# Ledger of designs, part 5: VH-VL binders against Chromophore lyase CpcT/CpeT (cpcT)

Target 1, 201 residues: Chromophore lyase CpcT/CpeT (cpcT), of Paulinella chromatophora (Freshwater filose amoeba) (b1x536)
Amino acid sequence: MSASLSQLVHQLSARFNNQQQAFDNPPLYAHIVVNCRPLVHLLPGSLLIEQSYAMDPLKPYRIRVLRAQTRDEKLIIFSYSLSDEQKYWGSVYEPERMLKIEEKDLQAIEGCNYIVRKKNSNFIGEVEPGCRCLVDRKGVTTYIVSKFELTNKGEMRTLDRGHNPVTHEQLWGSLGGVFEFNRTTDFSKEIPYDWIEEWKK

## First folded at step 1 (VH-VL)

Design e07 (framework fv_ebronucimab)
Fold by ESMFold2-Fast, scan of step 1:
Formats: sequence, structure tokens, C-alpha cells
Structure e07 (fold): chain C 201 residues (1-201), chain A 124 residues (1-124), chain B 111 residues (1-111)
Amino acid sequence: as target 1 above (201 residues)
Amino acid sequence: EVQLVESGGGLVQPGRSLRLSCAASGFTFDDYAMNWVRQAPGKGLEWVSGISWNSGSISYADSVQGRFTISRDNGKNSLYLQMNSLRAEDTALYFCAKEGFYDSTGYLDAFDIWGQGTMVTVSS
Amino acid sequence: QSELTQPRSVSGSPGQSVTISCTGTSSDVGGYNYVHWYQQHPGKAPKLLISDVSKRPSGVPDRFSGSKSGNTASLTISGLQAEDEADYYCSSYTSSSTLYVFGTGTDVTVL
């Protein structure tokens, strides 16, 4: 398990974009940048994730803290919101601001954790069952269907859709289907040696 | 040998319920998304419902939404379809189908393994 | 539920080529490269023939090929053989709450 956890965190720790997909399919795919960067001062596996439009990279449409851990012999990515999200907008580009995030700023988002499995060199994660990962979009509450796949070649595929909690009708999400990302910057070398040692024990 | 075997079909009256089962063997069941696809006599294929490897993502065709419930038991290598409030237009051969390949994302992949189907006839 | 449009039937002689079209919209065939083709012989379950527009699974002969232009995907069977006589269905991912839609189906007759 510790080797798999380390590999997962290394593969997550990057800046990704879907530039090629967006340029090939402009009406269907927005040009998105995803930054996922180690919060080296917090517990092992803690990552700041920002998702933004490439034309406005300092104003993410979604910002979260993730924490990858092994629990009950399963790979889980716990999801946390920040109590003051706007204060930390764009901080993935500024380590000094990012490293001011404290445990007290984190609020666990019940129902929004990812259950992750390893398939050869790839990791596949899906939000936990129960339709409980709630998010407000355009003043409407939806539950999220979210899935990702990471490869050891720097590729990431994601599917995010929001559904009506009562009717289960899709209300928003990937019009073009699966987003296809490629690494542009590697943050995995920022992972502290002490995290790797703790995962080994 | 990789195979899917459906069961639970039969004759049922309109408004009643029926539960279909699909037993999987020869592959790691909990690695793959699973689907139900139906085919009315003499007609084409219609996707009915899909479920991801961990039950974290479930989707239904509009024609069955609110009436059918897909579920799986990974410990038993089994897929289920609970069909409630059955209508004459639900009469069809119901296929169990496996998505994807070993390193796929699951539910956007092709259906590479199919069962032989189980016939459901909704008639008075 | 909307279906993808296929011709009801196509026919050819052994050794000839036949092409089956599958027409949808920008929210399915035109919007994604997740178009798949299935072959179904009478009384049998469907078999995957082509995945992701043009990819052949192991064991599928080179004479089967797929392509896509705009909202229309095509399956071409070259060097037509008697055993190719079957029903052929396309399918596509959709951007709605429904994940997949199938085509209306095409019966191929080898004369």
C-alpha cells in the first residue's frame, strides 16, 4: 500500500492542462488548467488543488484541499473546503501564500471523498457512493458524479457532472464528455522525504 | 473463461416487479463498470442502466428512470436490476454487459463482454 | 429516447465493400470519439467489432474499419464474406444523464 500511496501522490502533484483537446474541440471543451501542489507543512498527502480557465488562471472556479491516505487498507483522497477560499485564490503559483494554509482552515466535505484503485501503472478514482457530494452551481444544489484516471505518462482524464438530488437528471457538467489533460509542470519533487519515510514506516 | 450469465427473466403482469441477476466469472469483477442493455423482439439495442466499479456512479435511460434500480455485489461477482412498475414496453431480452479494458476509465468504454440475455415478457 | 440513424439494410456480393453510416448530433457522434460498433448474428449476443471510432479489438479482421466525419460515423466491411451477414449497431456516448445511445441497426445481406 505505501508504494501505491506514494505513486498516487507523485502522479497527482503537477500542473495539468487540456490545451490540445480544447484547441481541437473549441465548442465542446473549455481550456482548463488544474494545479495540484503539495502542502508540505501539513499532514502527509495534503495537496492544494485549483481548477481554473486558462485565460484566468489566478481566479479558480474551484479550490480545495485534498489529502491522500490509506484507511482500512483502501486508498482514499479526502476532500476539504477552505473557510476563506478567495483569500487563497492563485496561491498554487505562490508557495509563500499556499504554505499559510492551516489545519483550522480546512472543513471536511462529507460525501466528496474519492475511493481510488490502482490498475497496473494507472490510478482510477471515483467520488464515494451515496450521491452526497453536494455543490451549488448557479444557485441550484446538485450532487457531483466525479471520476479521474491518472497515468504514469503524465496524463489525466476527468469526468465531472452535476445531478439533481431528487430526479438525478444531469444539470451541468462535461458537455464534451471526458476532459483529457497532460502534465505541463511537475510538482512531485516538492514532496517531502519525511512523507515518503512515514508512508514506509 | 470470461463470461456473464443472466437470470431472473420471465412472464410478469403490468405494474408488478421483477429482479434480474448477472453472474460474472473469469475476470476481476470489481475493476469494471457494468451495464444492462435490452432488445425488444425484432427491434434494436437500447441501453438501460450503468454502474461504476464501486457503485459511485449510476445512470439510467430516461425510459426507466425512477422505476429501475441497478446495483452490484462485488463480493459475489454479481450485478442486479430491480425492475418496478413494469410496462408492456419493457418487454425485451435483457443483456448484461461489461465495459472497457483493464486500464480504462470504465463507463465511457465499449462493451467488450456480453451475456446471452434473459427474456422479460410484460403481459396480462 | 433518441437513437442514432442507420440505414435499415445494405447488401453486397462476396469480395465487395459495403459501408454503414451512423448519424447523430453534436452531443453524441459529432461531439465525441466514443463511437463503437457491434455485430449481432441471429439468436446471439452482440460482439464488439470496432471501438473508439476506428480501433479494432484483438481478433477482428483488418477488413473491418471505422471512420467519422462531422455527425456521421461509418463502418466499412471490405472483402465481404458470407459470415458477415448479420445486424450491425453503432453506439455513442451522450452528454446527457443517459450515458449511451444505440443506432437503429443495419442488416447486412451477402448475396
Scores: ipSAE 0.005, ipTM 0.485, lowest interface PAE 13.7, mean pLDDT 84

Design e08 (framework fv_ebronucimab)
Fold by ESMFold2-Fast, scan of step 1:
Structure e08 (fold): chain C 201 residues (1-201), chain A 122 residues (1-122), chain B 111 residues (1-111)
Amino acid sequence: as target 1 above (201 residues)
Amino acid sequence: EVQLVESGGGLVQPGRSLRLSCAASGFTFDDYAMNWVRQAPGKGLEWVSGISWNSGSISYADSVQGRFTISRDNGKNSLYLQMNSLRAEDTALYFCAKDQYEWGSYDAFDIWGQGTMVTVSS
Amino acid sequence: QSELTQPRSVSGSPGQSVTISCTGTSSDVGGYNYVHWYQQHPGKAPKLLISDVSKRPSGVPDRFSGSKSGNTASLTISGLQAEDEADYYCSSYTSSSTLYVFGTGTDVTVL
């Protein structure tokens, strides 16, 4: 439903950090910044996401384009890689550079889309079933398990892990458990009114 | 009433297969990871297998890897364990157990069934 | 799969305190705060007693407490009572080949 899609995109459009969690438990939790900002010039629901260590915010360890849509009465966030990721590193802090990203730069990542459900005022998403979101790390192929929860209080919880495709053994990721983020900057006011109008149709 | 009820255990000969079921009630089954834990007569607890709420993450103990398959049917609030190539050392009471928190990781198991006995002999 | 090491048995008299150790490695108990304790009475399913090293679930008396130091986690039962006579198991997340490893178990006897 359009109201739920709009709410999801508004809650995602922010800068988040886990400063409190990282400072309370530094051996278990790195200090991470997550920026998720509307790509206002692209199709409705398009967001640039950068995940970075707080000590090096302009060199993300992961950069993606997300696109939140309703497909077959379900909320889905489609995941895209950029053909030249390093060209756009740190662009989430520079709107003029961020807005040079074009549709042709996006490559769909099959198996890595999030299926999202609304529970009361919260959104809960998980990468699609099938263990098909594959990543190569140090010459070893793993599948990603990724989950998030967004609250109406500006909180986000995430979990990212990589597993062996044959044995399902966890090979990397969230050793301390769930990462707990808080919104520090709101980008939801940048969402175009044109997107909201489109979502009403 | 929050409960888990196991079924499907029994006497089975080595090399054969058996399928265990666990019926859940009283909680939102599709929000929680589920696990199988076994206990051989007079012995300690051994974790066997786990599955996330949407079946996106599955893990097995080394002792059962390649022989057992965990699955769930969220529409029926049911968890399953397909056991193939059974060995005498698989003889145990098999418990199903629920993760403590919604979408949590490495959580404790707060709800347990009473278990179903699997005896592999003869 | 390697098990976490617990003493086979511990005994005490009513009103005294007993402590059960659970020793692992830096890949389980020493590396993470995912240590849980279960109480099992004869013929019954295990019951969650302590989660995440020291957290008591609702309904568990404050006589039960958990802690850890280095590679060893500990469960302490203060004011020991007859109904505390049971088997106690620790468990931990592990970064090795499986997600969970259980301890060898400890039989607690009340004299």
Scores: ipSAE 0.006, ipTM 0.509, lowest interface PAE 11.5, mean pLDDT 86

Design e09 (framework fv_ebronucimab)
Fold by ESMFold2-Fast, scan of step 1:
Structure e09 (fold): chain C 201 residues (1-201), chain A 122 residues (1-122), chain B 111 residues (1-111)
Amino acid sequence: as target 1 above (201 residues)
Amino acid sequence: EVQLVESGGGLVQPGRSLRLSCAASGFTFDDYAMNWVRQAPGKGLEWVSGISWNSGYISYADSVQGRFTISRDNGKNSLYLQMNSLRAEDTALYFCAKDMTGYEYPHAFDIWGQGTMVTVSS
Amino acid sequence: QSELTQPRSVSGSPGQSVTISCTGTSSDVGYYNYVHWYQQHPGKAPKLLISDVSKRPSGVPDRFSGSKSGNTASLTISGLQAEDEADYYCSSYAGSYTFYVFGTGTDVTVL
């Protein structure tokens, strides 16, 4: 296993917000908080991600478990749903609740895995091909196109869009451009030194 | 010096196959999505196919879907287009083009090759 | 693939301004801010002129500008010069299944 997996997990493990972007362009960008925190009691590379509006930080509009792994010399982030999402809303702020998440609570989401590459100290990830990452939004089923870029300076850029599965027209998501986030809290310090082993095959 | 050089074009009969190559130099090839764009004599540009840096995302224009296959060899800094079941309407100059930043991020093509001519005629 | 509609030709005299329209649908040009413009001189490969509706790459003169309103994007060439005589193509992101569509192209003649 290369050092790149450890670097990816450490760079993901943070609280991010786009406060500056939202204040500069209120009509185009909502003020969003993204919390991505290690689930150190689960398999290495496991992270709880909560995405919420800054005004309602304890009620995420999206909650998932991510698992970063190296498979066939490629970096992949596997996506999982929680069987009882509402039970764990806001748990990213309360480690004692977050650490009650068990393997049996996780359901793999086919088509929603991220393929990740390292580019000059940055990580670029994009959801897997096939238009299979299905999300129900307000009673309408869409597939997601998603891309992120992480820098070693605590920056994250994302692009999320939902498309009609039949016509492929964009139904929701970014119209102006990428969302630009900055790290505000570092959760990488919570990762045990031996959790992701650089030499592990 | 950043450049893309296409090769493999020529005269072929309808129904036959042809393989185009594009050699990249002067940039980190495996960091960028690559595309094929064609232009029939005296006509406009038509996007044909695109491939992400790792071959994870591949897409085709409806007109070539099922007949053409795009691929890349990052170890050789090369892009390929395998063209099967060629038709007269496939006659065109075929350009290799580099996406500015990435395939799923909808950016422009900042670097183009000179093109290789494919003529499908009996 | 759907194609974006451009006028076949536009013409002007040196020093004048010309505008080329690029009309799509509410699902491509009208929806995304990912419209790009390319300049092609006879016998040469296309050159990127404008990206993301209005952004100029390094080395492109500020005489070239882009804009968008509704389903129509526009390229404006101010202070028209002889070397601007070329074919111009727009392109747009068209959705995740068919990523790119090009316009029909416009021949710019400098009289």
Scores: ipSAE 0.000, ipTM 0.450, lowest interface PAE 15.8, mean pLDDT 84

Design e10 (framework fv_ebronucimab)
Fold by ESMFold2-Fast, scan of step 1:
Structure e10 (fold): chain C 201 residues (1-201), chain A 119 residues (1-119), chain B 111 residues (1-111)
Amino acid sequence: as target 1 above (201 residues)
Amino acid sequence: EVQLVESGGGLVQPGRSLRLSCAASGFTFDDYAMNWVRQAPGKGLEWVSGISWNSGYISYADSVQGRFTISRDNGKNSLYLQMNSLRAEDTALYFCAKDWGDYGAFDIWGQGTMVTVSS
Amino acid sequence: QSELTQPRSVSGSPGQSVTISCTGTSSDVGYYNYVHWYQQHPGKAPKLLISDVSKRPSGVPDRFSGSKSGNTASLTISGLQAEDEADYYCSSYAGSYTFYVFGTGTDVTVL
């Protein structure tokens, strides 16, 4: 399963952009940039993820640390918040700032972990059940239902919905369907060849 | 309005095959997991199979594993169940169901299609 | 997976309160908060009555309420009405190996 874990981390390690989709469908899809970059100084499988509007790429609307691991022969991506998120906004573009993130800055977000399966060369992930993956947007707290598919051709498809934590009614999410991203920058070359192997051993 | 319509049921002999279809309308089919649930005459509900929005996650009840295949065509807003090696105990009304929250809250159901397996 | 255990039948008179239990394992009902309840009238498709242990969908009267303790979820119908006479089924998310399991079902009779 270490081979599958390594493949997952390499396929995640990229800058993704839905520019083509946004260009083809201006009223339906916002132009989004997703940066997912290895934190090679932290435990193996650690990645900084920033999601931002293309017009404001240095001010993400969501920033997290992800950690891909195998648990009981299953692929899982653990989700962590940063104790001071604004301090690290845009750091995915500045490795010197990104490398100042320490293990003690990470707070596990129970309920926001992804359960991942490999289908041929693709990886398909869904956030865990429990309605506990909380996201604050514009002063409103929602829990998310999130799904993704990664291909070995640099494509990523996502589907996100946000729900009221008390009533469970859907408050935001994809009315236009699946977001379609393409890899624009490859960060996988930053991964040390033995990083995942060292963690396994 | 939101609607699910099953078809393809009928009388079939043991050991043969049958394919069920479910046509969806009134919602964005691509956004939701879909499920098949059956009910034998006078008996309770039994979950049969489920498929995620992108066909990436598929699972079956133990009773049908290896014999049934669930699939979907998002371009046609349709869900399918291919049933092979049919047995008398597969006799049931087969419901198509939409999963509201992706974790088993089936908010929209079809009226069902009857499958009878007998000689 | 084995079915969730419900009583076969429950009865009451109009205006009374009845409770239906749904018992699973520590790997389904006991672990996840994805327990749902369905109401089925004779000859009809099931209707989602309660989702996520205790949440009422739009249009469901507040006489219906749900709860969970350990490996057992419960549906309570207060102020029992004639139209509540139906079969009731619980279900639970059961994990990624097999997604869902239904309960054995409970007949509610209003006498």
Scores: ipSAE 0.005, ipTM 0.476, lowest interface PAE 14.8, mean pLDDT 86

Design e11 (framework fv_ebronucimab)
Fold by ESMFold2-Fast, scan of step 1:
Structure e11 (fold): chain C 201 residues (1-201), chain A 124 residues (1-124), chain B 111 residues (1-111)
Amino acid sequence: as target 1 above (201 residues)
Amino acid sequence: EVQLVESGGGLVQPGRSLRLSCAASGFTFDDYAMNWVRQAPGKGLEWVSGISWNSGYISYADSVQGRFTISRDNGKNSLYLQMNSLRAEDTALYFCAKEPYGSGEYFPDAFDIWGQGTMVTVSS
Amino acid sequence: QSELTQPRSVSGSPGQSVTISCTGTSSDVGYYNYVHWYQQHPGKAPKLLISDVSKRPSGVPDRFSGSKSGNTASLTISGLQAEDEADYYCSSYAGSYTFYVFGTGTDVTVL
């Protein structure tokens, strides 16, 4: 295992927000909080991610479990849904609840995994090819095109778009811009030493 | 001397196959991502395909996806492009190009070294 | 996949400055800071001129400079010289599905 997996998980393990972008561009960008926190009791690279509007942080509009791994010499972030998502809403703020998540609660979401590359000190990720990452938004099923870039300076940039599964027409997502997040809380100190040792093998 | 030398081009009929080779010398070939870029006569550059140092990351332009296969043999310091189901629009000078980062984890980047190209003509 | 848009040609006199634009989308030039510029003289392979928006490789004169704003990257050649007459291409990283996209190319004429 390369040092890059460790670096990726450290850079992901944070609370991010786009407050400055939202303040500077009020008609274009919602104020979003992204919490990505180690699930220290599960397999190495396991993270709980909650995405929420800043005004209602305990009711995420999206909650997932991520698992960063090296597979066939590629950095991949596997995506999992929770069998009872509402049960764990806001648990990223309450470790006692978060640590009750078990492997049996996870369901792999084929087609929604991220393929990740390292460029300099940055990580660039994109949802896997095949147009198979389906999401139901406002009663309409779309496949998502999702990109992110993480820097070692606590920055994250994301681009999310939804497309018609039949026509490939873009149905939602920003026309002109990426979301620009900054790290506000560091969860990387919670990464177990056992994970780091395992990743050195 | 860092050098890339392409070979394998020629005249070929539509629907047939060709295999291009690129021989690398003067650098540690297995540390760098490699790419194929083509240029039709009198036209612009078009990226065709890329491969990481260990073949872990491979991608193709939409125009060649499913027809071309990029591969490398690090023991022979060689890059290959297997071109199947050739079309008239595949007629071009094919360049081999190297990326500057010497790490199996660093990709993508600019093309710092280019070969002189090998000409592929697909005619009906 | 869409190619990046460049003007077909630009021209200038020796000693003047010319600027070449390279316009992409919010998913390539607008997203990534991985825009590169190449110079190609007739009958020759392309040569890397600028990498990562504004970085000059060893041996490239400082009269060549690059920048980016929104979905548009720019190459500026100051103190234009006769040997700068060539075709110029931009390229951008375009993501994991298709690594790179090239621009349409610009013919620079030194009058």
Scores: ipSAE 0.010, ipTM 0.649, lowest interface PAE 8.3, mean pLDDT 87

Design e12 (framework fv_ebronucimab)
Fold by ESMFold2-Fast, scan of step 1:
Structure e12 (fold): chain C 201 residues (1-201), chain A 122 residues (1-122), chain B 111 residues (1-111)
Amino acid sequence: as target 1 above (201 residues)
Amino acid sequence: EVQLVESGGGLVQPGRSLRLSCAASGFTFDDYAMNWVRQAPGKGLEWVSGISWNSGYISYADSVQGRFTISRDNGKNSLYLQMNSLRAEDTALYFCAKDLSYDFEGDAFDIWGQGTMVTVSS
Amino acid sequence: QSELTQPRSVSGSPGQSVTISCTGTSSDVGYYNYVHWYQQHPGKAPKLLISDVSKRPSGVPDRFSGSKSGNTASLTISGLQAEDEADYYCSSYAGSYTFYVFGTGTDVTVL
């Protein structure tokens, strides 16, 4: 449904932080900033996402391109890596650098797409089934379990864990539980009208 | 025609392990998420664990996290619950329950087994 | 895990109506329309009675109806019959990390 896709992309298009959670629980939660901003020059639903520590916002620990689409009547967010990630570090703060990202720079990360469900006004997404979203850490391969919830009040909750591909034992992530983010900057007004037109087809 | 049958319950001492099984028939097992729900004698229902249709997503109630492991074998139409470090408060009738969805995201449980009794005592 | 609040017991005579409440918070019952009701006869497994606040599964009589107002969902049994004597449990979705929260249960007696 085009209305649900549009709502999802609008709710994703923001700068989020967990400042309140981090300040209330300093030993348990790092202060994280998540920027998710429309790549207006690419295909509809394309977003640059940067996740960084608030103390060093221009050097993200994770950078990806996301593309929200409807496939087989399901809402899916496709995940892509960049061929030269460091070249685009901090570009979410600099639109002229962001606009230099091209389709040829994107590599699909099979197994790391999110399947999204709408529950009332909220969106709940989980990494696709199959335990195939692989992340290497110092030569050790883990698969990621990732969940998010977005509300129409500017809230985002996330849970990330890494598991052993053979034993399924949790090896890293989420000791303090769910990260709780609040929207601080709205990027949804940057969503091009031509994306909304395309989603109506 | 459509059934879930639990087995593996019994009397076990605190600190030991027990493995429950659930055999499914009459529906396409690998299209649906599966759940374990327990009920202590004379008490209410408590969700224990869920697993998506292909084992890609798994979650546990806080009370059993780190002690219980849910798994499934789609080739055998079977669901399992490995219970380690058992405690007296784990004493309950354990139900196998089929989700209406391929994922365990708050949808109703339309098919339930009759349950298998686990008693943890000295 | 927190529980949804239900009255311990409700009673009625054949042909009367009874209503069972299920009270949660603004982050579960009050927010999501994923409230379900289960009927459990003594010594038996629970059976799905109502899904998604008010939807009756195939085979459930229209005497059973569900509704929701604010943080409270309600199950109404009209034309009460002897076979309705059972325990009734509600459940609600409460967010991405809390998938199933059950109610405290209500014992319905038909006298």
Scores: ipSAE 0.000, ipTM 0.496, lowest interface PAE 13.4, mean pLDDT 87

Design e13 (framework fv_ebronucimab)
Fold by ESMFold2-Fast, scan of step 1:
Structure e13 (fold): chain C 201 residues (1-201), chain A 125 residues (1-125), chain B 111 residues (1-111)
Amino acid sequence: as target 1 above (201 residues)
Amino acid sequence: EVQLVESGGGLVQPGRSLRLSCAASGFTFDDYAMNWVRQAPGKGLEWVSGISWNSGYISYADSVQGRFTISRDNGKNSLYLQMNSLRAEDTALYFCAKDKTYYEILTGPDAFDIWGQGTMVTVSS
Amino acid sequence: QSELTQPRSVSGSPGQSVTISCTGTSSDVGYYNYVHWYQQHPGKAPKLLISDVSKRPSGVPDRFSGSKSGNTASLTISGLQAEDEADYYCSSYAGSYTFYVFGTGTDVTVL
């Protein structure tokens, strides 16, 4: 499983965009950029993730810290919020700002962890059960349904939906289906050797 | 009255196939994830398979993976289990069970609040 | 996947308290607060007794209670009664490989 954990973190460590999908289907798919970059100074598997509209890349609509770990031979990505999110907006483009994030700034988000399976060379992740991954959108609280797939060809597919916690009605999410991303920048070379050695133990 | 009624069980030879059905009534079937749970004579409960409300997410116990297929027909308020390559160790009472809380996909560790009576499957020659 | 470990049997007299343990791993009972307990009388379907570690469904007497510490969940039956003689099963969410895992079951005898 240490090899699988290393592979997962390497495949996540990238800048992705759906430019081709958005340009082929402008009315259905927004042009999105996802930056997922190692926080080399924190515990192994820590990544800063920013999701932004390509037209406004320094103002992410979602910013989180992720931590990929193995638990009882299963892959889990733990989700954390930052105590001051706006302070770190766009920091994924500026390593000096990104490296100021400390463990004390992280707050675990109950219900928002991803459970990940490896199928051949692909990784498939789903947010954990319980309908408890709560997100506020324009003053309305929803729980999120989230799924991703990573391929060994630099592709990522995602599905995000927000639902009413009481009625389970879908309140937001894509109309055209899954978002299809391609890796455009590789951050995997930033993964510390110390992380790789720790994962072998 | 909320109820689940299983059918399709019986005596079947090893290597053959059998299809179980579960008829749901008294609740909005389309809103809930559904499960199959089995119990061999004198043994404990074993979760077999689960399916989300829209069939978007499906999972199986390792013991049946590749041999059994779960499906549902929301228009008929029915859940199915197609059992192929049956083995003697598949002999059990098969229960249909409903998740307590409704949601879009089967990601919930929801308790099973409603159970059927079970249908007996005996794999023997 | 591995089933959760419960004692084979527990016995007590009317009015006593008995506790049934349910031990899993750090990837099921130890990770999730989604442990459920079921009561099964001979020849009957299981009945939901406790959900989400400690929550009682409507109609379940308050003498049934649940708790969890680390990798072990516990069901306690206080004021034991003759009708409590049954098999008790715990279950936990086990992740997206296998959604649910059940415990080995405990036979409660009221002497």
Scores: ipSAE 0.000, ipTM 0.435, lowest interface PAE 16.2, mean pLDDT 84

Design e14 (framework fv_ebronucimab)
Fold by ESMFold2-Fast, scan of step 1:
Structure e14 (fold): chain C 201 residues (1-201), chain A 121 residues (1-121), chain B 111 residues (1-111)
Amino acid sequence: as target 1 above (201 residues)
Amino acid sequence: EVQLVESGGGLVQPGRSLRLSCAASGFTFDDYAMNWVRQAPGKGLEWVSGISWNSGYISYADSVQGRFTISRDNGKNSLYLQMNSLRAEDTALYFCAKAGYEDYLGAFDIWGQGTMVTVSS
Amino acid sequence: QSELTQPRSVSGSPGQSVTISCTGTSSDVGYYNYVHWYQQHPGKAPKLLISDVSKRPSGVPDRFSGSKSGNTASLTISGLQAEDEADYYCSSYAGSYTFYVFGTGTDVTVL
């Protein structure tokens, strides 16, 4: 439903931080900042997501464009890479730079879409099946295992790991359990009225 | 007509290796994902490993990750499981199972009779 | 190692109905509609009984039925017969990292 899509996008539109978890368990959990901010000039549901170490927030280790939509009565978050990612590093903190991202800069990432289920007030998402969410880092190809849960209390839990496509050895990602984030800044107020109108049609 | 026949099991000492084979007949082998499932004596079923029709998608249970390697030879209608660094906990009847789909989402509609692997001194 | 919780045993008399539960998490049974049930007689390989929560394969009697609510899937055997005495296992697709997880198994006894 359009109401569920709107709720999903509102809950995603935030700056999240795992500061408490990182301070309680320094060897297991890095201090991470996740910024997910509406790209108000693009199609409805478009968000810029940057994941960064808190010590260097302007140099994300992962940057993507997400687009949340309803398809066949299901909530799906489509994943896009940017043709020039480094050009937009840290732009989530500078709206003037972020708003220069154009549709032509987006490249769909086959196999990396999230299938999202609403359970009560929470949203649970997982990358689509197939081990096809491939990421090439310095000539090494890995497939991504990614899961998230969003709550209506401003909490987000995530699990991100990269694995060797042949041996399935974990090559990067958390060695501990899930990362536990709390919303620190609300970007949902930036969601345009025209998106809300479109979702009602 | 449709049949899966496992072989290669036996008694093996801890730390050694075994290679299991599964011969398929009666269906188009390279149209379906294949799986290994094991059952320790008197215990329940445990999924071990799976491989898609073209070997493009492969996965393992955490208990065997890094020690076992699944592979297939579509030209020979055969599935394999290379088991290295065997432990007493690997003692089980090993079943070959066909998924109902080309990828790994389908139910296991055809099962072999199993081959017994005993890891003991 | 099995991860989905099933009762250890269920018993009934001929002609009665019995139900076996299979409880997982919001990341497997609760999330996907890929829950399957297998029947295993002593000394035999498992046989597919129900696929995709509620679908009966050709040759499986209609007295076997499946359903799901939240994190729990259920197998119901109506008109229980002596030949139904067997072990029953559920399984669920568990995601792209590890494809499947099995239940702990349930021994059905026909008294």
Scores: ipSAE 0.000, ipTM 0.430, lowest interface PAE 19.1, mean pLDDT 84

